# Designs tried in a protein design chat: VH-VL binders against q09693r1to98. Part 8

Target 1, 98 residues: q09693r1to98
Amino acid sequence: MKILASSTNYVLHNRLSNSQYEDARSKIVNFGGEFTNDAAKADYIFVNYSQINRVRRELRTIGTPLETCVSCKLIVKIDWLNEPKESLTPGNPYVIWH

## First folded at step 21 (VH-VL)

Design J4
Fold by OpenDDE, fold request of step 22:
Structure J4 (fold): chain C 98 residues (1-98), chain A 118 residues (1-118), chain B 113 residues (1-113)
Amino acid sequence: as target 1 above (98 residues)
Amino acid sequence: QVQLQQWGAGLLKPSETLSLTCAVYGGSFSGYYWSWIRQPPGKGLEWIGEIDHSGTTYYNPSLQSRVTISVETSKNQFSLKLSSVTAADTAVYYCARDKGEYAYFDLWGRGTLVTVSS
Amino acid sequence: DIEMTQSPDSLAVSLGERATINCRSSQSVLYDYDNQNYLAWYQQNPGQPPKLLIYWASTRESGVPDRFSGSGSGTDFTLTISSLQAEDVAVYYCQQYYYTPLTFGQGTKVEIK
């Protein structure tokens, strides 16, 4: 089972390149996924780990800190968008569990 | 040994576009974030925005609608454009390097005074 | 935006005496994850760009004299010059990098009494 699925809510965070963003958006839409502006409602929050410390800053600013967001679910590296859901394990360094 | 050199027009009329360039010498351009900060005469510092070597930008919301920061990696340069300038944009503009992964600045250009006057 | 408020606005201290500058952030800049304070201090001389002195609230930048020290946590921070020297006459700024946009204090002018 893929991370990409219908009736699944996603947040694409900032600092994605235009190509990353468009690619992710297209894939999510094609799979029937939906976007939300509320991190608490998202099943997945995708972020650019290549700029993870800057991402942390922006997430803190909007009240959803990367590592300590109590209302967030899974925060995942954008590169893992196409990975199987089973790859999202607690030991995965590219996944933040809340 | 790493130095930032910046240049651009220092005198503008209202509604014109500010254009400054910063060049990195003696060190790596990639792997760092680069910022623009300005300081009105006799006043404090205001962060304008940042860019990385890939061209990803983040701007101060107060200036976002008028600011464009770009990078020319082949020249180890990054630039600032500020449109629709007014007297309020009169300031010394600094380019700076973010130290490591975080947004405090360990390397600064000498600054460029930009005066907006009719 | 996060407001950074320094106190005092100006400070006159005798040579060899202690100078103390305070900086308060409108919100905490302490991150629970890494237990770090995202706070920096700068020194600026006339006609020159700011010079980084302290980061992570208390870590001294390389080349900065030992007489400069940073302390504090959360919302209240202090820059201390243990023994003021003539070359320390300058304007000092605090800066938070916890939130975006980055914001600076209004500056504190340090002079010799």
Scores: ipSAE 0.793, ipTM 0.936, lowest interface PAE 0.5, mean pLDDT 94
Fold by OpenDDE, fold request of step 22:
Structure J4 (fold): chain C 98 residues (1-98), chain A 118 residues (1-118), chain B 113 residues (1-113)
Amino acid sequence: as target 1 above (98 residues)
Amino acid sequence: QVQLQQWGAGLLKPSETLSLTCAVYGGSFSGYYWSWIRQPPGKGLEWIGEIDHSGTTYYNPSLQSRVTISVETSKNQFSLKLSSVTAADTAVYYCARDKGEYAYFDLWGRGTLVTVSS
Amino acid sequence: DIEMTQSPDSLAVSLGERATINCRSSQSVLYDYDNQNYLAWYQQNPGQPPKLLIYWASTRESGVPDRFSGSGSGTDFTLTISSLQAEDVAVYYCQQYYYTPLTFGQGTKVEIK
């Protein structure tokens, strides 16, 4: 199951426990995705938020405003990783920004 | 009119756990973030943390290890627990509503004085 | 954390005169994306919770008298009471919501001279 193949993925850590963060990281890798610690290099950003403006706040806080992530395609609710579907598109209910 | 009512024990001994509850009346609970903010007597304001109706939280790192904010959506309530209190935790504690999607506060509870003393 | 510094700590102004409170953030709270300043002002009376006065640095909350105005951008902000009224005696706080954790200024006590 390589649904994240050829993608670079960032996990917004601010609202996650270390366990949750590591779990997400493992899942991303298991799904064939590359994990990055730099949000600015990510294709997908996984978050534990439902409001994009909260995500923006947290990204600002870590010094990587969303707009600096040129490659970012989607902001995705982290829960997607629990039941990932192959189609991660703007129409996906787990996508909160595109 | 939407209002917040808060309650909890106001006198604690050191090492005990502070426990406060805030209830939302007259308006929607869902769709908002809710915060706890405290103010030591004669001092400024310190943001403690926030929670949404789903229970997702963010805590001030200065208090994160001791703070738990929870929600009971069925009652339109959210609560604050602060463990291992000391005299430094003596303050008026406010629950508040974050306005819109941003963390400034347009609705406040009346506050609860919590005094930590031996 | 972002430090919010108000000046002065206390201010005495005659009735009908202008009161000016300054607030400085240790880092800019201006977001280039929306060109908004993530800065709020509150009024707090004794024994009461803070009351929201201004948000986005210059937008008055509903019900706030016109004599209250907010200005500034980036790191320097000002709350102005154009004509101080007796009911304006209070402590005023600025707050940034650009970064987490949210932080407040130390407060400015406004009194009648």
Scores: ipSAE 0.830, ipTM 0.935, lowest interface PAE 0.5, mean pLDDT 94
Fold by ESMFold2, fold request of step 22:
Structure J4 (fold): chain C 98 residues (1-98), chain A 118 residues (1-118), chain B 113 residues (1-113)
Amino acid sequence: as target 1 above (98 residues)
Amino acid sequence: QVQLQQWGAGLLKPSETLSLTCAVYGGSFSGYYWSWIRQPPGKGLEWIGEIDHSGTTYYNPSLQSRVTISVETSKNQFSLKLSSVTAADTAVYYCARDKGEYAYFDLWGRGTLVTVSS
Amino acid sequence: DIEMTQSPDSLAVSLGERATINCRSSQSVLYDYDNQNYLAWYQQNPGQPPKLLIYWASTRESGVPDRFSGSGSGTDFTLTISSLQAEDVAVYYCQQYYYTPLTFGQGTKVEIK
């Protein structure tokens, strides 16, 4: 039903203010998703980056390199949460990794 | 070709705020990350932080409480403010461009010596 | 933070001879996924800003003379100047871009003996 139903979601805090981070968490819940504080358990990782290799560095830095994120289906630019007009698929323009 | 020019006051007293500006000429501001890096006299280099064209920053945790990096996109300029300076902040300050997706620096400003007097 | 340690601190080499500079990281900067070493080398001539020489541990930046080469993997890296020229008198720095914050070695000063 809801666009993030049955998904587990992580928000990478880098480049987000605390209010932007909490806003993203609220939107995830409003869209039916569950939130996790462990990137390795997430189906979707939301990021304020447009370049995947910068995300990879930050995931390495926090001890959860992308290769250990075995559940991850998509890494998505966080702006998708503002206007989810298209469902999350590998072809979605907000997706930077699948 | 692409060049960085930097300026700002070079002599400060303790507790003042360091303020430097870097302007980007002959190239695109977007698509890159722009950093400040400092070098105390006779010592190595320390990365201070970065900013992109949207104004989004990320700072070295060692300096984060005192650092503000800002952008004036219409002028292709970015700036550094470092508050509450001490003699330990005496250094040559460089602006630099990293090469985009990876953080190695292919373009550097000429540097600005900032001296914090005793 | 990942520490980058260079050796020696200073090196004197005869003109035309080989100069070798070592860099060691406190943790590996080799990413198994892409099999790349996230390491760069910079040259800083007196009174000048740093200039990029090498990235990916061994890839020469455009316009850098062939006498400069980089090697090594994981935690141990080497910058080699195969035939030292007068203009190569400088301080050389390694830098890792594998982790945040970005960190540099303390520098190695190369002089003509």
Scores: ipSAE 0.520, ipTM 0.857, lowest interface PAE 1.9, mean pLDDT 91
Fold by ESMFold2, fold request of step 22:
Structure J4 (fold): chain C 98 residues (1-98), chain A 118 residues (1-118), chain B 113 residues (1-113)
Amino acid sequence: as target 1 above (98 residues)
Amino acid sequence: QVQLQQWGAGLLKPSETLSLTCAVYGGSFSGYYWSWIRQPPGKGLEWIGEIDHSGTTYYNPSLQSRVTISVETSKNQFSLKLSSVTAADTAVYYCARDKGEYAYFDLWGRGTLVTVSS
Amino acid sequence: DIEMTQSPDSLAVSLGERATINCRSSQSVLYDYDNQNYLAWYQQNPGQPPKLLIYWASTRESGVPDRFSGSGSGTDFTLTISSLQAEDVAVYYCQQYYYTPLTFGQGTKVEIK
């Protein structure tokens, strides 16, 4: 079973070029995940940030404050998609919020 | 004490590229966000964009098509390029440090006046 | 974008008297999660860069005299200088850091009457 099977995934576009964004979307699909354009529906939110409060600001800015993202289990540094050897769990080094 | 020193050309013609550099002395470069902020003479402040030590940037959408911010981490320096300047880009340009995880600025360079001829 | 509007554009106050500067944001900058107002105040003396005075709407930066205080919540904020000194002649700016892009008020010039 693929490493992102049965997950719904959002990519925050901030600090990504269009090519980096599309690359991340492709990797999510290749790993068996579903992509969504609605952060409020995602199980995982992938971000190019190391600090959660910057992510909180950007989610507020786009109208989906983290508090309204009730499905979200993890916020994950985007670089995990380049090295998905370990399953996404709260203890994963790429996870910045759970 | 941590200090920001900035330099670059102060007089440009329309269509030229503005280029400024900011260096961090007496402190750590990594672990912070670094911004450029400008102020037209007698006017208010406009945030241009930010960069971290890894070179990842985020720009004010109002300027994004013309702005490039870069970092030279080995020298503790970051730079601003603004292409296709006009007289409207005449301003004092400041480099500034983001105080932490939040974007308010506790350390500022002395400013560089850039004048674009009309 | 959050628009930050200051009032008045300028004011003249006698030495030793109270100066009051208002800042209004077009949307609330109070975050329910942490109950904090994402608002800062800066002082800019003539010919100098801005200097941070207040953050979180009311927290004084280290080294800032006690005569400076910030108050307000949500969309309406006030900077008060309780007893104006000659060195307080400056332009004062509010800034929000709640949304991106970061935005500043247009400034309020304080001068001695």
Scores: ipSAE 0.530, ipTM 0.866, lowest interface PAE 2.1, mean pLDDT 91
Fold by OpenDDE, look of step 21:
Structure J4 (fold): chain C 98 residues (1-98), chain A 118 residues (1-118), chain B 113 residues (1-113)
Amino acid sequence: as target 1 above (98 residues)
Amino acid sequence: QVQLQQWGAGLLKPSETLSLTCAVYGGSFSGYYWSWIRQPPGKGLEWIGEIDHSGTTYYNPSLQSRVTISVETSKNQFSLKLSSVTAADTAVYYCARDKGEYAYFDLWGRGTLVTVSS
Amino acid sequence: DIEMTQSPDSLAVSLGERATINCRSSQSVLYDYDNQNYLAWYQQNPGQPPKLLIYWASTRESGVPDRFSGSGSGTDFTLTISSLQAEDVAVYYCQQYYYTPLTFGQGTKVEIK
């Protein structure tokens, strides 16, 4: 979680319930992270989908296409917050590479 | 050959909860997203929402407050619940399979007519 | 939401003649990343569920006769039946899957003149 402590995090809250969003927000904040609604400014994108093309659809829908993200490093399933690992690597099943 | 079979009550009174189930036969349930789509009599099609085998859902915002889609992976089934129904919810309800990673539909159930009448 | 508008609402065509159905999206459904149009066409017979005909605007689903073709890009799309057959009498729908929620056109009823 330390890798997220200084990061700006984007959550696709439009497809998350309010409770899911708040839960995720609380967890990230507790780790020292910061939420943003602008994917272009995010270091990490937290999503509920496991398919990258559906993630792209959601980002297009909210007016922040994935391709406009300048600084984002990883797309991470929000479930990772419930089962955090020490690092986000290609071996992490909760990481969606693009 | 993969096919979808769906069932549920077809006659409801206002304020009741619509409940339909769709079962997948002859193919894999995992690896796909599954949708519910409805069609009022003589009208067009409205997408209700989708779910995958893990239970990840997305609902049409127009129905989000009343819709619950769930899965029972052990039975290769997914279900639709629509609460507080009105006459406007009268429609043929279809379950469908999303083709690949995209949300167009290559496999459909036969549909279930649900009539809401007092 | 993305509005899908079909034209005409109803079309009568003689057997063996060309049928043309248009579909317009309120916003482009062309994705620059993959240069694909996220547009599908369906055929629906009375009492039956819709049947997928075309996806990616111009790719025919397996088993769909060659007389069916899809064209267009961006916001304007066309489904063409080159030679209308009796079994082609149905309602046809376009659908975008570029944005959520997914949306369909209002449908075009194709009949024999």
Scores: ipSAE 0.705, ipTM 0.915, lowest interface PAE 0.5, mean pLDDT 89

Design J4
Fold by ESMFold2, look of step 21:
Structure J4 (fold): chain C 98 residues (1-98), chain A 118 residues (1-118), chain B 113 residues (1-113)
Amino acid sequence: as target 1 above (98 residues)
Amino acid sequence: QVQLQQWGAGLLKPSETLSLTCAVYGGSFSGYYWSWIRQPPGKGLEWIGEIDHSGTTYYNPSLQSRVTISVETSKNQFSLKLSSVTAADTAVYYCARDKGEYAYFDLWGRGTLVTVSS
Amino acid sequence: DIEMTQSPDSLAVSLGERATINCRSSQSVLYDYDNQNYLAWYQQNPGQPPKLLIYWASTRESGVPDRFSGSGSGTDFTLTISSLQAEDVAVYYCQQYYYTPLTFGQGTKVEIK
């Protein structure tokens, strides 16, 4: 079972080049995850931020405040996708919100 | 006391590239976000974009195609380049520090007037 | 983009009198989660950079005189200078940090009458 199997995943485009964004989408699929263009439907949101309050601002900006994302379980620093050695759990060092 | 010093060429011709540098003295560079903000003479303020110590940027979509912000962390400096300037880019350009995890600006450079001649 | 609209564009106030500046956002900048208004006020004296006065709509930045106060919530905000001093002659800007891009009001020029 792949490391993102049975997950729905969103990538916040902020602070990513188009190539970085497409690379992240490809990695999600390769790891068995489903991609969504709607942050409100995601189990995991991947971001290029270390501070949750900046992520909250960007989610507000796209019309999907974090507090309305009933499906969201984790917000994860995008770099986890580069070398996903450990499964995504609340204790994972790449997780900034759960 | 933390201070921002900024410099760069103040007179450009159309199609040239605006280039400004901001240096941070007397304080930490890491742990903050650093922005460029501009003000056309006698007008309001426009946020251009931000950078952190790792070099990761985010730009105002209205300017994104022409803007590059970069950092030299070892020198506590960050820079703005704005390509293909026109008279509409004439403004005072400020570097600014973003306070905490939120984007309100508690420290500003003195400003650099950049004039694009005709 | 959230549009920030200030009123009036300029005002003249007698020394020692109250100055009132309004700022209206095109959308609410009150975040229900933390119950905070994501609004700041800046003072800009001629030839100088902006200086932060107020953040979270009503919290005074360190070193800002008590005569400056901020109020309001949601979409409507006010900066009040309770007793205008000569050094308060400036342009004042509101700024929202609720959405990206960050946006500023067009400014309100305060003069001594």
Scores: ipSAE 0.591, ipTM 0.883, lowest interface PAE 1.7, mean pLDDT 92

